# VH-VL binders against q9nrl2r1430to1533, part 20

Target 1, 104 residues: q9nrl2r1430to1533
Amino acid sequence: GGVHELSAFEQLVVELVRHDDSWPFLKLVSKIQVPDYYDIIKKPIALNIIREKVNKCEYKLASEFIDDIELMFSNCFEYNPRNTSEAKAGTRLQAFFHIQAQKL

## First folded at step 13 (VH-VL)

Design R4
Fold by OpenDDE, fold request of step 14:
Structure R4 (fold): chain C 104 residues (1-104), chain A 121 residues (1-121), chain B 110 residues (1-110)
Amino acid sequence: as target 1 above (104 residues)
Amino acid sequence: QVQLVESGGGVVQPGRSLRLSCAASGFTFSSYAMHWVRQAPGKGLEWVAVISYKGSDKYSVDSVKGRFTISRDNSKNTLFLQMNSLRAEDTAVYYCARKPYYSRGTYFDPWGQGTTVTVSS
Amino acid sequence: QSVLTQPPSVSAAPGQKVTISCSGSSSNIGNEFVSWYQQLPGTAPKLLIYENNKRPSGIPDRFSGSKSGTSTTLGITGLQTGDEADYYCATWDDSLDAYVFGGGTKLTVL
């Protein structure tokens, strides 16, 4: 509620969410949509969860924030074969993230 | 060569039970989530239920919860739909369909030819 | 009554182009891949388009799909008599937590 100056973490999350390839990562995978997802992925995470952690100031170090983002991509590549749209989107978004993360 | 064949349909009175089967061939059945989709006479398609590749996770549309149970036997490449307490509105052609993607894909391929369930007094 | 809205019917002469629209919302088409299915009379649905605009093997390039905002469109060029069928759009709905279909469109070849 209200306009405030975004932290570096907040800004990066906003940039990730706005990216065209963010669609696989915006929120946790539905158990009904992909019923086998959580049999494989044991540490699920998504941009909305990361955003919440940022808002709650749960990241004390940039490395902690980066670890969660990398986990998000790792989960994507673990579950989705390389030739899937999700994996391809993840690859592009991760590349974007790596560039933007230099600003942290 | 990928094929799904439904069976078990028939005519029953309200309150009765039926068990549908779907025999899969031409692909690694145990690797895919499977769905049931139904179509009432002269109507559109309605998603009914899904089961994970291992069978440990099952979900269904609200209108059939508590009455229908989806299951599978991977050793026999067979998908099942146990339908209890059948109602007139359950009358439909029931299709089994494969979720062809290990991803957040939102499509079905292939579909079986369907088996007809008629619930009438 | 269907979550996704399609026109009940469309018609055209052989060789012409037709388009079938499918309208949804931000909780489904707006955020998810859409698929299209062809159902010939007396047969099971057949996948026609997946992931908005991709054709499975065996589907001719006369069939095309596109998505914009909360709507999707199926295009059929060079209409043939054999294209007479019902066509359904489908996607996932985040709000309902379920797969959803359009009401179907009956295509008549004049």
Scores: ipSAE 0.770, ipTM 0.915, lowest interface PAE 0.6, mean pLDDT 95
Fold by ESMFold2, fold request of step 14:
Structure R4 (fold): chain C 104 residues (1-104), chain A 121 residues (1-121), chain B 110 residues (1-110)
Amino acid sequence: as target 1 above (104 residues)
Amino acid sequence: QVQLVESGGGVVQPGRSLRLSCAASGFTFSSYAMHWVRQAPGKGLEWVAVISYKGSDKYSVDSVKGRFTISRDNSKNTLFLQMNSLRAEDTAVYYCARKPYYSRGTYFDPWGQGTTVTVSS
Amino acid sequence: QSVLTQPPSVSAAPGQKVTISCSGSSSNIGNEFVSWYQQLPGTAPKLLIYENNKRPSGIPDRFSGSKSGTSTTLGITGLQTGDEADYYCATWDDSLDAYVFGGGTKLTVL
């Protein structure tokens, strides 16, 4: 709910976007760049989409916001092998998210 | 040991068709997205088309859209490029190339040795 | 007219160092991984550098890559006559929804 919670969601998304390891997550993966992505990932999500949902007040519970963020990381780990730059970035950003999410 | 071998190039008149093939060996072909890249005589490299590992998703550069169709037969480890309505500007060496399917990386490894298409009247 | 701009040629003597620049924009180099390819005369391109600065197995460490802002650079130290080739940078371009290559740089080893 309230205005304070929405401001917290926005601030957290801003912190995630600003993080150096956000680059795999800023926008949806291009189907032309990675034509196999959407055969594997059926619930795609990215920081720009999450930020838009916050701006439109589409999250009614903090758990819904957290679920989208965690889905974003889960997609990264499902698609990308552990040794890839994407998976390593995901691991570091997820750790940062868990620390920042304690503010919620 | 990983190898890509193109074939099917030749000299054709404008408006005619050619079908290029790329035979793959030494890797699990059906696990990789595949690409065509071309190089006009004395010119640089130009990306042409990509196909997903299952063959369900296909994309090409605007200059060939509607004329060229990328396809694959995973049972024969073969990539194809059907080139219709050929134009003089399609004259090039055509390379097939592999991209890792598990990354959004922007690199190609390996490349075939190429097959030459010459479109002249 | 390439989306990615490279000098058309560069030269240096055996044993020397050379750098090859590649300039792009925020729609490509600025936000995407860069790769570099060597094309020896009469042959297919060969991957030298991927993910801005990584070398595949079999590529000697005298080849290096770097990226800063919207520009990337291939470095070659200890030049050998066998390094004489054309060199291409490549990346994804978000605005074009396409892979793009630089125009190529001819390296001459004198």
Scores: ipSAE 0.546, ipTM 0.852, lowest interface PAE 1.7, mean pLDDT 91
Fold by OpenDDE, fold request of step 14:
Structure R4 (fold): chain C 104 residues (1-104), chain A 121 residues (1-121), chain B 110 residues (1-110)
Amino acid sequence: as target 1 above (104 residues)
Amino acid sequence: QVQLVESGGGVVQPGRSLRLSCAASGFTFSSYAMHWVRQAPGKGLEWVAVISYKGSDKYSVDSVKGRFTISRDNSKNTLFLQMNSLRAEDTAVYYCARKPYYSRGTYFDPWGQGTTVTVSS
Amino acid sequence: QSVLTQPPSVSAAPGQKVTISCSGSSSNIGNEFVSWYQQLPGTAPKLLIYENNKRPSGIPDRFSGSKSGTSTTLGITGLQTGDEADYYCATWDDSLDAYVFGGGTKLTVL
């Protein structure tokens, strides 16, 4: 059911935010801090945005929720070389997400 | 070797204009965001402005908005700072600095040796 | 006044260890990577530490960085006369939407 799925999405977002490797993903990148970010990343997204969408019940399917999370990681890997702290954090967090997502 | 060399500093009266240049070499200039940082005599470091690698996005500290303009010519590997309506408090050594790599890094490397701007009557 | 707070000066004898503190808030040091710079007299700043505790190539391991909460610390062991300089911490401030520096610390080697 929709309410059950909503709770599952909420819980998963909470777990992602609390993870030690969530720091690159908590909020959207500042245009001033990284002025070239939005020239490269065309569909920016972050955990705070995803949380808002969950709270507003904008995800009708689990696949839509998963797609946004995967987009978030895809953006990270597109912008950051694999040897960067951001990419390494993203790799670990994505692995964690994939395990938790099995419960959805 | 990666190198940044500033020029264009000098002594000017308040209200006048000055244009600084920063010549880059030893790296792909067009791939990096570039910054200006200044240091008043005997004082600390102050971030001034940033420009994206393509030059399409520019930002500056509030105290220089409307007066300073950062720009770049990637074909010449040169960064610029146009300073208009100069004030005494703009007196400083001006450094150009590179933001390393594609990352959310919060540091600068390398720095130029700086060019001195003195605004006085 | 600077957004990040450093002691104005520190001093120690050659061979000793010194630490330089840098205090901020949750909107800067608390949430962002910190960098440290050395500025020898009459020269440009030089990167010493990035991402809280990483050293660029060419920086000896007697320089170290650490971060806890809303504060960061630069450590220098085996102090040498050539270490006499100004040291600055720096980071991004989410509230100000700007790069910020500490006020700088003058290190004197006795």
Scores: ipSAE 0.796, ipTM 0.924, lowest interface PAE 0.6, mean pLDDT 95
Fold by ESMFold2, fold request of step 14:
Structure R4 (fold): chain C 104 residues (1-104), chain A 121 residues (1-121), chain B 110 residues (1-110)
Amino acid sequence: as target 1 above (104 residues)
Amino acid sequence: QVQLVESGGGVVQPGRSLRLSCAASGFTFSSYAMHWVRQAPGKGLEWVAVISYKGSDKYSVDSVKGRFTISRDNSKNTLFLQMNSLRAEDTAVYYCARKPYYSRGTYFDPWGQGTTVTVSS
Amino acid sequence: QSVLTQPPSVSAAPGQKVTISCSGSSSNIGNEFVSWYQQLPGTAPKLLIYENNKRPSGIPDRFSGSKSGTSTTLGITGLQTGDEADYYCATWDDSLDAYVFGGGTKLTVL
């Protein structure tokens, strides 16, 4: 709880951002580049938004932080067919996240 | 057999209007974002505009903003470009193009064969 | 003004190899997928390469793409006279919020 837990969230987000497969998740999808994205994905989230929420202490429980990270991956799999580069990157980064999340 | 066929080009004086059409067949038109790309004589390709699959979101390059409007009629499988206040620099072959699938990949496949717009005095 | 820089022309003999370069920046090639297009004289562009180095069905493996940093290259081996065309790179530019094309490269097969 508290300051140590928030430091752990920040460290985990930094590790996710540094991962080679983070590229689909760094920031929200551009409406101009992909104009149909927000018709399909109703609760968009990205690593930069999650990092901002950690910095503002908006997560009161570790489960809330984990839920946003899992929402990020769920959005990816909902929008992108499984054979796409985006979905494959999501699968690998999610596996990495599960390993790192064991460390809290 | 996916096909895009443009029409509506012609020769017009500066300040006039034209409306381009693009007829789509061989795919579910209403599932894809659609684009216009143009090519001035002897020059390269320039992206012009995009419209979302439902037609609710539209964007264009600054050089045509306020003058060109992209639109679509999904019941007729048709894409449109309304071109107002035409200028000499708008002289080009205009292509419609499809962006395949739910991917952030940046490519166009297929393209139509184009329709020619000439703006001259 | 072309955001992506390509040489205006390249040439090689039939059966030989040629490469076509395309240079950009971190706002485009550096962080986005690149595609390449062939435009035969008097015709519409045709997709050759997508996602930096992938070929759509029907494109022979003598066409290849690669990307390093803010630059990308199209490779063509076993040149045929039917390969004479203009070649364009393309990508998304995050600073412009637009799709951008290179200025084009005319390939001559001598």
Scores: ipSAE 0.521, ipTM 0.835, lowest interface PAE 1.6, mean pLDDT 91
Fold by ESMFold2, fold request of step 14:
Structure R4 (fold): chain C 104 residues (1-104), chain A 121 residues (1-121), chain B 110 residues (1-110)
Amino acid sequence: as target 1 above (104 residues)
Amino acid sequence: QVQLVESGGGVVQPGRSLRLSCAASGFTFSSYAMHWVRQAPGKGLEWVAVISYKGSDKYSVDSVKGRFTISRDNSKNTLFLQMNSLRAEDTAVYYCARKPYYSRGTYFDPWGQGTTVTVSS
Amino acid sequence: QSVLTQPPSVSAAPGQKVTISCSGSSSNIGNEFVSWYQQLPGTAPKLLIYENNKRPSGIPDRFSGSKSGTSTTLGITGLQTGDEADYYCATWDDSLDAYVFGGGTKLTVL
């Protein structure tokens, strides 16, 4: 709860964004690029949105922040077959996130 | 033996309409978003339109919005492009193309052989 | 005038190698997968490279792709007369909300 906790969320989001496997998650999927995405994914979220929520202090608990990050990975695995580059990147970034989230 | 075959091109006057068809075979057509891409004479490739795998979502480049309508019939494995209010600048070879359905795919495979549309006053 | 810039032509002798460059921006090549297409005279484009550097089945390994920053390169070794074609790079552009192609590069094997 304070500026130090918000800085921890911000630092973790920055580390996720800079990770080599962040590319599927940086921004929301374009409905023109992938017109079927929003028919399947009902609660879309991406790192840029999560970062904005951190900046606006919308996360009151670490669990709320973790839930949004896990939703992001869950969406990836729901939409993308496991053998795709997106799903493989999601698996690796999620593993990195779990290690970093122990700091919270 | 994934294959796409376009038809319906021709020579028409400005302001007229044409309907292009693309017959698909060798893959589960209803699992893929489908696209139209065109190539004006002596020019490069231009993306025109996309339709979702169920046909419920359709998008096109601004230059053809309100004039061209992409559609599909999944029971007949057929993609369509209804081209209304044709202009000289729409003169091109029109290709249908398949794109992977996963979220960051940006490649087209296969392409049809193309059908030529000439709009001449 | 293309969003993605390619040299208009390139040439090399049979058996040699050539590279074809494609330059874009952070709104396209910098953050999106690139693909490359071969268009033989009078024919439709054919996929050569997807996801920056992957070959679909049936494309020989003398075709290669790479990406660095906002630029991508198609490499062709062991050139054959049958490689004479136009070559296009392609990607998604998030500023235009559209798929974009390079202007094309004509390869001459002489």
Scores: ipSAE 0.583, ipTM 0.853, lowest interface PAE 1.5, mean pLDDT 91

Design R4
Fold by OpenDDE, fold request of step 14:
Structure R4 (fold): chain C 104 residues (1-104), chain A 121 residues (1-121), chain B 110 residues (1-110)
Amino acid sequence: as target 1 above (104 residues)
Amino acid sequence: QVQLVESGGGVVQPGRSLRLSCAASGFTFSSYAMHWVRQAPGKGLEWVAVISYKGSDKYSVDSVKGRFTISRDNSKNTLFLQMNSLRAEDTAVYYCARKPYYSRGTYFDPWGQGTTVTVSS
Amino acid sequence: QSVLTQPPSVSAAPGQKVTISCSGSSSNIGNEFVSWYQQLPGTAPKLLIYENNKRPSGIPDRFSGSKSGTSTTLGITGLQTGDEADYYCATWDDSLDAYVFGGGTKLTVL
């Protein structure tokens, strides 16, 4: 991607991290905290990993960046039932992301 | 109706071994991660170990690594804690506890009534 | 000594309100759900509060939990003699990669 796309990705990641509902997504789930997690989630990802990929210019297309963000939410909804705080936070954050992603 | 019952505690000398058991009933045991938590006499609670619902993932606190092994037999609804090379500081009531909910939980419910392990010369 | 810090003891008269604090850091309470447990004398711990402020079924609403920043508080209103017990806060610590407990607070009903 170009300089504009890279800057846009960086800005969006910053906004996601700063969002009140980002707490389930800031870093990878601990194997000790949730030992069942990785039996279910096969492609773990978090905002810190996505941020690193952005910083390393690993996203060539906006679609690649969006795919990773959507994977992050997909993982959340796959593991967490709808009535959990994690799923509720994810729902709100994803809605925010979808609005912001229109700028990409 | 959900219940956990620990057993296997006793008095042993340092360096000896004990194997604790926790019998589960009233719920689908194989669907839950299980924990051991201990409490030294007159002291607070200390997390000891966790095992995944299938038993494929096991972790423990540093102070017991290499000595304690958590395991489970889902066909028998039983959780185990193999304790080797026991030390005086391992003296405690040992509780088994369930990790509830299919989520990123950080709490235990229910707890067993505990089994007492005393390590002394 | 404990990762989470609680006052060693609190006391109040029947019918009064009491609060028990639990202080941690950004690596635990700051970013994780907190639970509270009641341990009556000679018994096993019992879950009182989970996910900061939720009560399990059977726990009366005179027990409450709140979280702010890197600290959490257990509130007990309408104190009863039967509330005399030890209370523990607990959470996950992502720096230690372990579950952690407070040192416990002994509640005495005067």
Scores: ipSAE 0.802, ipTM 0.924, lowest interface PAE 0.6, mean pLDDT 95

